Miniprotein binders against q56419. Designs and how they scored, part 44

Target 1, 326 residues: q56419
Amino acid sequence: MEGRTLEEVQEEVFKRHGVLVPKKELEDLAKALEEAGLLLTEKVEARLKEEEEKLKRERPMRLAGLSYPEGEREARAFLEAFRASYPGEGEEARVLLMPHLEPSRVPEVYGAALAALEKTPPPERIYLVGVAHRPLKEKAAALPVPFQTPFGPALPDLPALQALDALLPFELFNTPLAFREEHSLELPLFFLKGRFPEARVLPLLVARRSPELGEALKVVLRDFPGLLVLAVDLSHVGPRFGDTPLTRTLAEEARRRDLGFLERLAEGEPEAALAFLGANPTRIDGVEVVASLLPLLRERKGKVLAHRLDLEAPTLSAVGAGTLVL

## First folded at step 4 (miniprotein)

Design fi4
Fold by ESMFold2-Fast, scan of step 4:
Structure fi4 (fold): chain B 326 residues (1-326), chain A 96 residues (1-96)
Amino acid sequence: as target 1 above (326 residues)
Amino acid sequence: SDVEQVLRELIELSRRGDFEKMKEVAKKLVEVAKKENDPEAAFEALIMLGDIYRELGDPETAIKYYYEALLIAAEMNDLQRIFTAYERIDRAQEML
């Protein structure tokens, strides 16, 4: 916002999000940033460097006591309750697609993921690929530090992360602050660490499609084998996401689009899955992740274990969530 | 304290996805925190209230509550809470 007019900011928001933010809200935001000293202050720069320094040591829990219990015993009971919510048996996973939506909204979907993890031999490492909810300096990023969980710290696989960094045309460890508040990694990691307490983790965020990432990961996975986890949500429909209010017909179409996407991935046809979404448009946050990881998803057949379109009645909106094993 | 009890109720409602009741409880928490001159609790309550409005598809109202939280953090000279409120404002703007 430094050096920008309010009219320029308003126009940029409209172009990117299709919504005209009221001028008063932008004026209030600009005033808040100025009053808080976020604009034109060396104290803010010093604090950002301090937060980056803290993130060189560890990534603390942010959602403990909100999305999952803080205590280890309570966390274990919580995780087992999610497993119990899914009546089926799992399938062994080489690749697992699971959601990062608030777990309490889709317990059977997380339960299906847990069932798959029960059938999967304990991996030495987990490649956890989430979606960046904050801008990254590059198309993708990683944070090579312990991530705190109620089950103890999830330790980074430093040799594998360094091997990945060496193969990429950009610096992998490029945006530490983007990891400070990132639920697409924290929520799946809670479940993964609970099931595989000894596994090391590669916490990866994708902001924009990076075929270089998929190519590099294919090489690294050969030398450092592990479980690949895509932590992505499916359809985003309704007014909360810029659509019309959800109807029965729109909900049925969203379910069909989600399942069509997942079934094509299950047939080992990720390009067909992406093309299907192009022909049947819906907002699926996993598109950039799948597009980046094509070399790892081709010719891998598997099974959709669960799918739910979760209705948010107050907003007449819905978010799709699914569990897929490949 | 009363603030702690109301906060526990809000966390429980959040786990159930009861957004309408969460709005009422979060507004009550803001009132109690302000009355008891507890700026830390008021900040937390305003962030939660903003998060609830964002989840209900009203990011414009969410930004107003995040802005109020930002001002409280600034008065406290708490840079970590200032950045938290800023991050919430950015997140709400992405949803517009």
Scores: ipSAE 0.000, ipTM 0.198, lowest interface PAE 15.9, mean pLDDT 81

Design fi5
Fold by ESMFold2-Fast, scan of step 4:
Structure fi5 (fold): chain B 326 residues (1-326), chain A 96 residues (1-96)
Amino acid sequence: as target 1 above (326 residues)
Amino acid sequence: SDVEQVLRELIELSRRGDFEKMKEVAKKLVEVAKKENDPEAAFEALIMLGDIYRELGDPETAIKYYWEALEIAALMNDFQRILTAWDRIERAQEML
């Protein structure tokens, strides 16, 4: 009934079936469809409330059996296969930048992250910063509950989360439903929990640049030291992202943009990294995360361990992924 | 076909590890495949030629041939071959 009167519907039925449907019957049908729509809306709202309540207790696995194995033994073998896909030895990380792209598409990039984690002493806690793929009520959010993994639950660092919340000008625990389905946290967490099973986690999402978050995190890290992980993807090029189909030139530009960004971060120059991207920062989803965390990235030197540009063949589009240790 | 004859020669040279001769024969295979308007054979020959250059320590030339293979696969709407060429490009890119 979208944009049609009952009279127009009656006329269409008459033309198609040669039957004049009484207006009362059409009115009754329209009312029944409206009532069915209201019931569907009520059921959707009830389901969202139920999911929100569940998220007060724990965050269940969403990608188990899809992006990684559900069973612990199979998950361990899967993780070891990713490590084996990277021939290098890695470097110790105080800050780790890794992707959240589907792992099977860039196994050597995740393997490089694993190599870095092998060289890194076990942290007491991990500050895991991902990108919000759903709207947040504030610029950033956290969910202070256990996150399920095949290696057991990743427990929240409640004292550190509370310290962070106290320093922020907004409520940190503001959008639980944004965490229900969030691969930018779940996929890196699989690898981090497999390597550091005893570490507690601060699962953080950034929707828009929040200098307040970076400033608060710098203070919290002083009292609650840990590993900072930025779970971000790099260039997005091709028709899916508003470009022409991928050419050699476009691919080389994407690689130059990605590597130029990462190399400037590796020199401890995050402002220069952001400036290097120029007028097209929205093509790299990590821009808002890096811009929020400037105080934690300045004057930290490191190394780019891996970079891939992953191709989506049907659209000739590509997404960049990299591993950087600082 | 001429393509089959040249391919058998490449397999034999591969067993002997004669990469310089394989390079020459693979170039001939690309020419023959294009001449016979056989895009599948041209794709396979370009991938082989790229692989040979990569083994010889010339990833820049390998990437050139892999991109040509990708373009042929794209014209064929063969998504599996597009991905194969792309994987080769990325592997050669790591060597730069």
Scores: ipSAE 0.263, ipTM 0.718, lowest interface PAE 3.5, mean pLDDT 88
Fold by OpenDDE base, second read of step 5:
Structure fi5 (fold): chain B 326 residues (1-326), chain A 96 residues (1-96)
Amino acid sequence: as target 1 above (326 residues)
Amino acid sequence: SDVEQVLRELIELSRRGDFEKMKEVAKKLVEVAKKENDPEAAFEALIMLGDIYRELGDPETAIKYYWEALEIAALMNDFQRILTAWDRIERAQEML
C-alpha cells in the first residue's frame, strides 16, 4: 500500500490543527524520538530476554501485595471476605465466566464466582482462558509452566496442553512474554487456586477469535475433563477508552450490552450473544474469547449470578464485570 | 518531574504549532529520559513517535513503536499504560 507522503501528513496536521508543520521539522522530531526510543529499547530488549528465560521455568506473581495478599493466611482471609461480599448462593459450574478486573473494584462479582466454586466439585484441571492485553504471535497462546500464587504454585497440565497443541494449526506455546504480567490470568487464578489447590491449570490467552481453539478444546475435554473458566471483563467506556466522560446514557448502554450478552450466553446462545453486540461499541473485553469457545458454550444453559458496572472516578470511566455459570 | 514538564511543554507547543520549539523540546525530552533512565518518559516518547508515524500514514511503523511502548509499560507493571499502548495498536491496525 502506497504510504502517505509527508505532504499528505502536513495536510492532515493542517486540517486537524490548522498548522503547517515543516517537513524537515517533523522528520527531525521523528528521528530524535526514534534515536531516543532505540536507545531505551536496547535496554528493554535485554531485560525482556532475561524475563523470557525466567518464564521457561515459572511465572512469578506480579500483583501480590497489590491486588491480593502475598501471605497465605492473609490470602485466605481475603477469599473469605470476597465470598462474604456476595450474599447469594452459587450454582455448580461446568463453565464459569468471571472477571479479571481489579478485585477491589467488583468484590461481589468475585464473591459470586467463589459461591459458584463452592457448589462445584473439585476439578482435576482448570482451563483458564484469559484475554491477551498484549499482542500474540498467534491467535491464542499457552504458557506451560507453574504460576505462582499465595497458595503455592498452580501446576500446568502438560499432557492436556500437549494434546491441545497437537490439534491446533499453529504453535500453542508462543509469546511467553505476553503471560509475564497478564492480569487476566493472574487475578482469576488467585481465586481458583485458593478454592481448588490440587487442580492443574491450562493457562490460555486469546488475542483474536480462533474457532480452531474451541474445536480443539472440545476434543481435549473428552480425554482431559475439567472446569472451563472464561476470565473476561465486559464493557469499557469513558475517556480511558476513547469516549466522553461517563453519562447516564452511556452507563445504561454499557449495562444493556453487558446484560444482553450474559443473558444470551446463559440461554446457551453464544452466537446470538456475539450478534447482539454487533460492532461492540462499548468494547466488551470477552468477545474474542467467547467467539473462540463457541463449541463449548452452545446449548449450555446457566445463570447470571452477578453484574456490576464499576466507575473509576479519577478518569470518569467505567468497566463492566459479570459472573455467569453454565 | 522534569520529564513531565518537558512533555507538557511539547503538548503545549504542539497545540500552538510551534514545531521548531517542539523539536528542541523533543530533543530535551530525549536527553532527560536518557539521563533519568525514566521508563515513563520513554513510554510517552514512544507513544508520541507512534502517533507521529500514524499521522504520517505509516500505521505499520506506528504499531512498532506502540508495541515498544507497551513493553516498557509492562516492565513498569503499569497496566494503565499497557492498555493505552494496546488501544493505540488496535486503532493503528484498523488503518492497515
Scores: ipSAE 0.000, ipTM 0.266, lowest interface PAE 11.0, mean pLDDT 84
ESMFold2-Fast, scan of step 7: ipSAE 0.000; ipTM 0.221

Design fj1
Fold by ESMFold2-Fast, scan of step 4:
Structure fj1 (fold): chain B 326 residues (1-326), chain A 83 residues (1-83)
Amino acid sequence: as target 1 above (326 residues)
Amino acid sequence: SELEEELKKWMEEAKKLFDQALKALEDGDLQTYIELITWAIELALLAREMARELGDPELVEEIEYIIRLMLEFLHEVAKEHNL
């Protein structure tokens, strides 16, 4: 056992089993456990290399049968039910901010996003920008393969992705394994593909602030126009996120922070939106995405269509979700 | 460096997932336990590759220690439950 002395292991065995084991037998046991650990690590590494190789060809569904139905007919009905959960009309979007939180928890927010997509002319391509929930070797990454959905594969826009890669100071197609299980892309993509089945996709993940990404995207969007989608959740409050248990006051503060952030974005003032969060402590995971995409958000006015703070009662925690059109 | 801070962040995330896995195990949710601990190990393995590219042998060793600890728990639970 790494980090444990033989004396400590001997004490633990005595404590659990009331037997004092001779030092040599304990040494032999420790060596056997270390060897078993090495064999398990080698198996996991081999599996990850195999999975990485598979990701060079396609990205399979991971949340089908859990967050959305696997079958096309059932998926279509599911999507229409979300639209029906939002009683308002949408607004045309050139930029759409939508959540990546479990859809069943905030159906009206996803319904608002669907309403906006309904008012939006079908784009040739969608720039889908999510948040990395796994380490990336660079500040941002993309995976240039078909992403499977119940509505068929969302095909990558290879010319646009290559144009983007050429403008960046780092290799865009890095860290394929980070895309193997990534709900910030998969969940929004389900809704986007359902509404725009012919649109190609640029699946992008942001891990750290990359102003270079925003500048490059501004150039690429000129030659390859499309819908920009920021798939971000808002406030994360409560013990599940290293915070105090949710109170009525803390919930209202989180709602005010979320809405203040979104309203400043809607006024075309993304720097003011970021500054507002800096003055008001928050765990909004979309901060790095917004900070990276500043050139695409400035002076672009829009409307907040929906906002909800979803309560996770067992943990006394909550996650904010919103839909914003620009 | 910025990348070193990012690696430390992901190692803290791996540790949190490990803690959540142990809690799921205590609650009798073996499937969630296996999923969360596997996720934690995957994050740690990715962090180790990044640390190797940075040329930081002390960080690599620290990450390898954490990986082995997680694998030890996964193995012990699998044995206990005859998986």
Scores: ipSAE 0.013, ipTM 0.478, lowest interface PAE 8.6, mean pLDDT 83

Design fj2
Fold by ESMFold2-Fast, scan of step 4:
Structure fj2 (fold): chain B 326 residues (1-326), chain A 83 residues (1-83)
Amino acid sequence: as target 1 above (326 residues)
Amino acid sequence: SELEEELKKWMEEAKKLFDQALKALEDGDLQTYIELITLAIELALFAREMARELGDPELVEYIELIIRWMLELLHDVAKEHNL
């Protein structure tokens, strides 16, 4: 919280409702309404159970109207604008690494991903691997339901998901609520569904290193071929992430770490990419994803199409984003 | 710190939903207002439980004041519109 006082709360009430409430009345009110707050706790628990039950049927859009347009026509124009922001040609992808950072912050990086998808034959299915921003009961999870998008629902590949579940030493469908608000899946999915409207999806989240996930995916991909997408962000630097304020030197160091990581992946050397980060530590969103998917990344050579370190000026912080084709 | 991250997430989403609820009310959309403000209160209640687990009584009291303020707004609107 920001260290707000009763006087600050009173000021906020005045601004919103044009009524100034005395501090003593706020204190008395806080005590009087304690029971009402406690009664709503049971309602919150009932609501979460209800939301978990609804997630057995579908996953609704959460970021429509915020990170991308809600309407199909506007969404299509938005997607094409991102493609136009990247002047280069793509490369065919068997594996695509793309960001899940707010798209408007790194349009040319998403444009590079779109360029790669343009050169890629339409896959029957997409293995979309994101990063869990909520705790999972197991190291990884999936949600086997349609994910809503402005381009229509992205349908789950149930046979492939069931084959994957059967090979894992844990229940794959273990934490539905973690998917209710998960931008590492929703934002890449917007672009992927716009380009490959007929592809089915395996929406996967990784919370912690799971070598068994990578081994199982290698088997499943042989029987159920598709496009593998790693939705990961790169360096997180600056005060927002516990570092000193961003300087030109720190920004250059972050760019070098990002590119060193991506270039080693592009050489088909994911262990070397991880070792490089171990020697040059930075908070890269998705290290656990790469570590889990080692068997799928080895000996696949490719190309880094784009990279940007995006500045968040108010906090003197930055997040790296890149597009890599393997 | 997992609890601290969860607390931040729930409070940020509660504020966003609350602001959207007020816009719905300004537009005369009572159904959307009631749904969104109820969700904002629910998220704030979860933030309160996280603050209790962190052992920060001042933060708990602040969150409780915000919850009570939102509850009063919900009650006043419901009363005005005979719900």
Scores: ipSAE 0.000, ipTM 0.188, lowest interface PAE 13.4, mean pLDDT 80

Design fj3
Fold by ESMFold2-Fast, scan of step 4:
Structure fj3 (fold): chain B 326 residues (1-326), chain A 83 residues (1-83)
Amino acid sequence: as target 1 above (326 residues)
Amino acid sequence: SELEEELKKWMEEAKKLFDQALKALEDGDLQTYIELITFAIRLALYAREMARELGDPELVEEIEWIIRIMLRLLHEVAKEHNL
């Protein structure tokens, strides 16, 4: 019950990044915060209100022309090229785990996801669960608006979203600005909308483990059946993520942890998957999503279709990506 | 760049402190909440200065959006609890 001191903040930062921030620098930052807060209040509130109002109507594409083509015809050819990058056939998915990493870095992993979607009957709705890369006011959030794609807007399943909101102890639609630039939803949605153009979506972000989300979703899925998609990346290793430069040993450890995590999920043992990772030293970002969705993942057996640890050579770093069908 | 990777590490730590602050708020510990969220904001402000020094306007804007979200939440919670 002791409050945080500057010394405690310095110690925590040092343990995570190996850098000790001098107390005087933190004190100088505190003064900067007071000055910045006073100067920004009116302008910031006006801009936040304006952006929130825009997001009440639709979520525009942010990565079109960068991570995927803007035009529908070019987008369809792009999607077919990713499918072709995976030589295998898929398996029917009731739950699909797929990455949200830049698609061009792991085309065979997205190809495996597309193969699984080809074997899956078209769902009426998709529960798309991504990872919040920006702060949320609550443990999880959703945005109940159309998400634009090159294949047309992915429409929200408003009745299912409202049913979910009613079951949660917090407001589900709590942080619309977190969705303004969120690749963990936008990139998987491109592939999902291309394959299932008529499916409605529940775009969900998890910031921290929310067992209440998983319990509520179990109830909602009974009344509103659909495809559950976990859009998560796996290990994040190297200097870009606080490690030393990527070595063969670190890469082997990342692959071991990625595959051990996925294999335990494939056995229908999500608690064992989380326990296997322990403190999550290679920073698998799917941990909070899996921990939130435990009741939806237990006793669902499946198959790992693809896995890759992709090298980001300029930073000597790597990110793991995988496709799992349950 | 090396400096860009360092400020990204600071932003990740700010996010972790923010997550801890929200847990304190859920537990009814308003004092810990205020302290942790304030430190998260301070680290983000530090990262913003580094991003400005690096001349990366896109990163500056991204960090500023994150700071604004955290500041707004701090103000809303303080107002709700008459702080």
Scores: ipSAE 0.000, ipTM 0.364, lowest interface PAE 11.1, mean pLDDT 83

Design fj4
Fold by ESMFold2-Fast, scan of step 4:
Structure fj4 (fold): chain B 326 residues (1-326), chain A 108 residues (1-108)
Amino acid sequence: as target 1 above (326 residues)
Amino acid sequence: GDLIERLEELAEEVIRYLKEHGEEDLARLIEELIKFIIEALKSGDTEYAIEILTWLAELVAEVLHRLGAPEELVKKVFELIKEVAEALGMSPEQIEEIEREFREAIER
């Protein structure tokens, strides 16, 4: 455990076990962990230093055996099953928007992403932009180390990462611990590495909108061409996300919100896509990523291949997921 | 219809027990879930109401089990859910699945 709030622990337990843990029981657990030296004690600090040092060498798998198979053969079969869940042939992508939601919940959406990758020439590098689920010292960050996958390590594109760092007004290689547990990179990377095993990766996290990141990436992409991947989920609605319980009306509004957002991006109008969300932009975690990457999304036309609003019936909450090629 | 009255009775029983045991936030959540089912029924979306009721039953069974609720309360809550399920046209097989969940709530 690392600097987690009670709310974050409760959400993690729900995500992994589908059980809502009462506050008192969660507080009792937090006290037990503190007494065992697991919450911001001298021993926890030592473990965090050790973990940070390990992250200078590689980023290990965290979701293998949980969200995808650990073995290469089983992982390949798993990936092909997702491709088979989407009946279409996809479209070539220079920019791909795909989810980072648990894959088993939206298999057709990941299948659509795989279909797009089949039509896309193998890139020399992938700019993988995810959403920070932990605080970053800066608006964005990158970790320049191999990311382990069942298909072998995804190697960092060090020259491109250094070129990017040189153009930014902040240190790009900040907050390495934020990458220790980051599903918005790990889950899309599983699929990307399975399809493009030779591609190098720029693993990037966005915490807050950074127009300077988009401007810098536009420059770097000219010298280091590659596939841009936005790994973002769409609408987050219901009590789990601080909203009212889902009704048919709210679910339909969320679907229209997601599709209106994606269709405007597909027309090459990212500012219109952001404006369409209106006063409710924080319910889509991709807003900060899209707002940061405006220079790369303007005037690029494409197609929405898939969309699903996945219902978490026990909490009457839902998360939207989609695949968009530009 | 009368289904709304049965759902309100279900809410009263569960929420009362949860508040009695200091689970104010969980009581509020379950109250909101039941109001959502009622809204779905009022809008004519019986299929969605059935889906939500099925999940509510699972959640309530788990919560009552976690708190060590008395067997008599667990049985009473199941009977209220069963009446709603039957009135919505759920099959005997679907109702048996809900009964299994409440049986687990009673087991040690």
Scores: ipSAE 0.000, ipTM 0.125, lowest interface PAE 20.1, mean pLDDT 81

Design fj5
Fold by ESMFold2-Fast, scan of step 4:
Structure fj5 (fold): chain B 326 residues (1-326), chain A 108 residues (1-108)
Amino acid sequence: as target 1 above (326 residues)
Amino acid sequence: GDLIERLEELAEEVIRYLKEHGEEDLARFIEELIKYIIRALKSGDTEESIWILTILAELVARVLHRLGAPEELVKKVFELIKEVAEALGMSPEQIEEIEREFREAIER
């Protein structure tokens, strides 16, 4: 399928640069590229099929030993260190917004989330809503299998997932491969499982605005009460994200944009939060999640516990992260 | 960023090396494949980019081997391809396979 785009690239290069490769060499190159493409596509397809079969049984850890410790004892010490990085007290959360950015980049923000979880009674289940970093067949998806963590497997809440699936106009369990490597679920789940080891989980990904998801979740949450977690990052600024290089002014704008968004959510006005972003152009990671979950966020008062704009000097880029309790 | 900037810098180094060794046409073609990967990293469009990255890795490995390129350059290329594969969302198993293909191409 991709073979035509490579041929198109070849033709475009030759047109723009005025180069005519000798016919024999061009034919040999084209044949080698075609053969390599066919072999590599077949290998990729075979690997993806194997991974999809594995995902029918469980979702293994992908970031253990990289973003968090693999062993349970080391993982608990890691959580303790993150909690200690936030000097404030938490408060009870019915809805928690937390980041999914690499934890070591914003330890105080994850510490604030841990502080909130410390004040929150253990839920029977957690509705963990992340952002799809890979295409989904539908606007949203879930994977109804145990997710491995250093604290043991986070078990799926099958009855609640099935109730949600029944209320949606699309198949909820539609793209298992999208969950194979998904840090927007894995990183928050590490912290959530460490704090609430007995809670079952509904691991949900949003790719595009799904008002029907929010409406269905409102119904399911009534019958299956639990903690709602929005695992979203905030502003994405700089060349790494297709934007202009970071300046002090752009960093200040990003901080104001993030805080304006979070404060409006804290006031129970998610439509105002979205409108604020429309007036202040942004690449906030969580906009599609918030837009999908409007019915669950309206009229819920809360508090912003932490915010940080993480600066990446080598790329002149930045990512915002925050912790909000509602 | 880190990643895109380093990819652009290493791409310039590889393209310069290829041109210095008489591979002008291949250098231009490889440059276009790299531009495609950079666009994919910026846009998040990853499905076709995984295939293109794998082809690019094998082509660069074979050409550098044929030209007797310095081990330091080959190592830089390999390390960056792995980071790009991770950024495009390839599984550890897929990355190990690219690693094996790259190493095998260099040893031919």
Scores: ipSAE 0.005, ipTM 0.200, lowest interface PAE 10.9, mean pLDDT 80

Design fj6
Fold by ESMFold2-Fast, scan of step 4:
Structure fj6 (fold): chain B 326 residues (1-326), chain A 108 residues (1-108)
Amino acid sequence: as target 1 above (326 residues)
Amino acid sequence: GDLIERLEELAEEVIRYLKEHGEEDLARWIEEAIKLIIEALKSGDTEESIYILTLLAEFVAEVLHRLGAPEELVKKVFELIKEVAEALGMSPEQIEEIEREFREAIER
């Protein structure tokens, strides 16, 4: 009824259903719809509180049936198809940088990550560091609950998370709702859980550079050794990200910046990698993660296994993705 | 000259068809891509427009086929893409690749 006159509504009902609705009934309906608008705020608040309470128990899958299959058997076949898309052998990782971009866009990049995981001894725990796509109350956050996957729940490493929380100048478990829809954790976790089904996980989000997080993690990793995973996408270029339409020159610049960044990380020189980017004109979203984890990345040499600039033709935009082993 | 006039005319026809079938984002992209290609044809500064033409050929072919566009329209698009590629100075090998990809998209 909003935006329609009562006479127009009355006429339309008569034409469709052969009944003439009294004006008083239409007026009462209009008033009820206006009053319903006031109740919507309370319903939204109740829904958010309910979702936050659910997140205290577990983190459900959000991208199952969209980015990966819901069933375990189908999920296993899907994962093996990604591994098959990369022709290389991979290398052992103590630190793995992998993307969180939609996997079907860059299958060979995820395949390279899987190849590296095949060469890596099963860790007791995975420190999975993603990028916050929602505001956090602090510079970083974690959610200490099971994360559902098609391979079963990825269980939190509660002792390691508590040790980390104790060393930080802020509460680590500060923004549960930020984890409700977070693909930078969910998509890499699908692959990590498929490869290391028994590993516990520390699901971490970085919103802004936090040197205190890197220093605390350096301490925690001594007592709770594990695999460090940086779930980082690279350049974001084109109109979808505020640029002009993608040209050959812009695409080549994005590839040059992506590879220069990764190669400097592979030399164990993360400060040089950040300096190479400068003002980050192609918007590598992992820069805040790398800047936070400097103490864990220095002096670690490795290899870039894969890189792709994925072209999103309808938007004339592109996102870079890569796999780096340290 | 004549090629630019024909490019503008067919682009307008394709853009209208796409808008009528709900493909407004692709229609806007084609408007911008065509403007860049026309400027390249006028200036002779063609490298970036060759890249854009390659993307344009692939996506227009896929969308027109998906929407069930008239065979006559698809043929006009194919022939004009080929002429524009020649005018931009694309190699015979590059042109053959565009032709193959376009044909595969419309026959799927």
Scores: ipSAE 0.000, ipTM 0.215, lowest interface PAE 14.0, mean pLDDT 82

